# VH-VL binders against Uncharacterized 76.5 kDa protein in phbC 3'region, part 31

Target 1, 117 residues: Uncharacterized 76.5 kDa protein in phbC 3'region, of Thiocystis violacea (p45365r139to255)
Amino acid sequence: RILILEQDASHAKKIASLLATIGMETLVVDDPMKILARMQAFRPNLVLMDLYLPGATGSELTTIIRDHDDFYGIPILFLSQEADLDKQLAALKAGGDGFIKKPVSREALIAAVEYRM
Short names: E, the ipSAE of ESMFold2; O, the ipSAE of OpenDDE; V2, 0.75 times the mean of E and O plus 0.25 times the DockQ between their complexes.

## First folded at step 23 (VH-VL; framework fv_danvilostomig_arm2)

Design f3 (from e3 with light chain Y98W; at its last look DockQ between E and O 0.73; V2 from the best seeds 0.68)
Fold by ESMFold2, look of step 23:
Structure f3 (fold): chain C 117 residues (1-117), chain A 119 residues (1-119), chain B 109 residues (1-109)
Amino acid sequence: as target 1 above (117 residues)
Amino acid sequence: EVQLVESGGGLVQPGGSLRLSCTASGFTVDSNYMSWVRQAPGKGLEYIGYIYSGGSTYYASWANGRFTISKDNTKNTVDLQMNSLRAEDTAVYYCARDYWGYKRAFDIWGQGTLVTVSS
Amino acid sequence: ALVMTQSPSSLSASVGDRVTITCQASQSINNYLNWYQQKPGKVPKLLIYAASTLQSGVPSRFSGSGYGTDFTLTISSLQPEDVATYYCQQSYRMPPEWTFGGGTKVEIK
């Protein structure tokens, strides 16, 4: 079960559809404030997280997730256009488990997700 | 110069409706969480709800469908539509920006607009 | 439901006094505790976030402490401009259950 935090609805649907073709159940979340409630109900095995969101960042959300007892161990994989390696490293230091730079091929995304399952 | 300015408060009879507006300056409402909070005279603060980028909303359970938050990105405003007003809705109504620092807080508040519900 | 209890509800102190205000949460909120200052006739202003971090522009005589359920706001040397009502507020739960304490009114003797 894979939770997708992505503001672009079209891209979120594409990711969800792609993962469904390999039998993965997904939930798209477009409001960062609701992520913990959605995680509690959905019980994801992995979070795919955009690094930049209106009014929030993936790094801040990662810190919040890691600071809650029920969720702190769930793998978080960043999926972002950010090309600056220092900024990518800072996101991983905030508690992320991996970073995938957009754009990413269908095959590469599936492989990265399966690796962490 | 970052500001929030509420308008639309006034006297209304029980059962009536009122629309409040909050105009933001120095930042865009679409890139932020925008909340409404109220304070009855001589009382503490009470959370109403928020609106987020893309139109996602949340309401405190006591608001039970009587209050609706909307926004106009072109005017850079957030509105609070209040219906079926009661005497206990008499309060100063604030809009506020939810600051996403480390732990979340309301870092910018408007001056508030008074709503009085009385016959 | 999560309840935030402030004490005292009011206090009076002299200029220069050390003032301590307490806030207690009915459940652990880690350090997700904010303090707001509301001067008479004015709007609330963020003072402290994350229990102990001062917001930019806040005088250093203000400090916050606590973790879990018990939190304090301290004014090391009360000044005339500190006359206000102080509110604690938890931000631990998401979606927001922004629960405010009942407030502590601080006056000069």
Scores: ipSAE 0.443, ipTM 0.795, lowest interface PAE 1.9, mean pLDDT 86
Fold by OpenDDE, look of step 23:
Parts: sequence; structure tokens; C-alpha cells
Structure f3 (fold): chain C 117 residues (1-117), chain A 119 residues (1-119), chain B 109 residues (1-109)
Amino acid sequence: as target 1 above (117 residues)
Amino acid sequence: EVQLVESGGGLVQPGGSLRLSCTASGFTVDSNYMSWVRQAPGKGLEYIGYIYSGGSTYYASWANGRFTISKDNTKNTVDLQMNSLRAEDTAVYYCARDYWGYKRAFDIWGQGTLVTVSS
Amino acid sequence: ALVMTQSPSSLSASVGDRVTITCQASQSINNYLNWYQQKPGKVPKLLIYAASTLQSGVPSRFSGSGYGTDFTLTISSLQPEDVATYYCQQSYRMPPEWTFGGGTKVEIK
């Protein structure tokens, strides 16, 4: 099970559909404030998170997730158009397990997800 | 340049309904968490709920069911629909922006609008 | 529920005095603690966020400290314009139960 947070709703659907082709169940979370509650219910094996969301950052969410006893060990992969390596590194330092730069191929995304699950 | 302006407050009888509106300028409501907070006369601050991008909402347990937050992105406004009003709902109602860059602090507040529930 | 306990509820001090207000969370909120100032007849104003970061435009005599459950707002030298009620607020809980402290009314002797 993969939890998806994406600033672009259409892109989130595309990712979800892509992952479905390899038998992965997905949940798109459209409100960062509800991420912990959604994680509690959905129990994802991995979180695919945009670095930037409306009014929030993936780094901020990652920090929150890592501070939670139930979810501190859940892999978090950033998926973003952010091209600045320092900002990518900063996201990883916040607790991200990987950074996938958009655009990404289907094969690359699947490989990254499968490797960390 | 950045501000919030509430409107719609007034006197209402118990059991009545009232709709408050908050108009934002200088920033877009749909890209932010917009909250409602109230303050009874001479009392402290009490959180009501928020609306987020795409229309996601959350309400405090006490407010859930009687209060509804909505927004109009074209007008850049956020509304608070209050139903089944009680005397204890008498308060100044503030809209505020929650800014995650400030660890989700309320960095922008409206001037507030007074709601008085009385027979 | 996460409870914020603020103390004292009121205080009176002289101009130039060091003023300390405390806020205690019923459980750890890390540094997700904000302080607001509400002057008489005015709306709340953000003073400090993330427990210790001073909001832009706020005088340096204001400072915040703490982490976990115990937090402090300090006014190093109380000024007449600081007469107000101060509130702490936790922004840790998600979904938000962003509870406020009961407030501390600060007056000048």
C-alpha cells in the first residue's frame, strides 16, 4: 500500500494508476493536515510525497511523520520537480528516504518504490 | 496589503442560523489553511475549524455538525455557516490564516465580527 | 485531548520589569508552540512561532523558549504598550485540535 501526496491532483491519479498496474494499492491524500489520520487507517508501506504542496512542504510533513511512533519507520520518497540539489538534500535530511526528480519514467518510479518497500 | 475582513455578524435568536464571511486580500485562500477562531466576551480563544485547498475541512469536536466552513475561490472568501445557535455561541468570530512556514501559526487575522445570540 | 495550561492568569508589573509567562502542554508538542498578543479591544497578533522564533516586526524584548511540554514567553523589559492578554497555542496536533492556553493578562502597576 502506497500513500500519495501530490500538489497536482491529475498527477496523483496518474501515479496511482501506474502503481495499480503492478498490483499496488494506493491512497491519495489531498490534505497534509490529515496525513497521520490517513496513515493510521490505510497503514501504508511507503509514502510518495511531493516536496511542495499548497501551503505546506513535504519536508515539514516528513518531520511530523518521523516524530510519530507508529510511522517513523515508513519509507518516504519525495517526488518533485525541484531541481536544486541543495533543496533535494535538505529534504532528505528532513527524513526522506529518497528523492525522485520529475519527470520520471514509469520504470524508474516502479523501481524506486519496489526497492524501498 | 495582506488582510482578512470578516462580515455577517449580528444579533440572532437561539436556534437561529447565521453565515459569516471572510474576504482575503493579498493572498489566495485556496492555497492556504483558513481557520475560524472565536472569542466569547472576556474569554479566551477557541478554535473552530479550517478549510484547505480543494475544499478539505476539519472541525473541532464541539463544532462538528453545527458549523460548516466553505469557500469561494473566485471571490477569495471563506464562509462559516452556523446553525442551531446557542447563547454560548455569542462571541467575536475571527478568520485567520494558518501558515505552515511558521509551524502552522496564525499569522494573519481578520478584525473579527461579533455574533450575539440572545432572545 | 491535548490541554494547554497557561500561568499566571494575570499579572501586574512595573515598566522595565522582566515578565515571564509559562505554558504547559499535557503531552509533548516538540516546538509547535505559538504565542499571541491581544491588546485591549484589538485582535490577536502573532508574536512568536516555533516556540522561539520572533515574528517579523516584534520587538526584541520578547522571547520564547521551551521544547516538549514546558514553554516560556519572556518580556525582558515591560513597556506600557505591552499591556495585553497573551495566549499560547499548540499547533502540533494533526488533525488540528489547536488548543489555546487560557491567557495571561498583563497590566502595568
Scores: ipSAE 0.886, ipTM 0.949, lowest interface PAE 0.6, mean pLDDT 96
ESMFold2 (binder alone), look of step 23: mean pLDDT 90; pTM 0.928

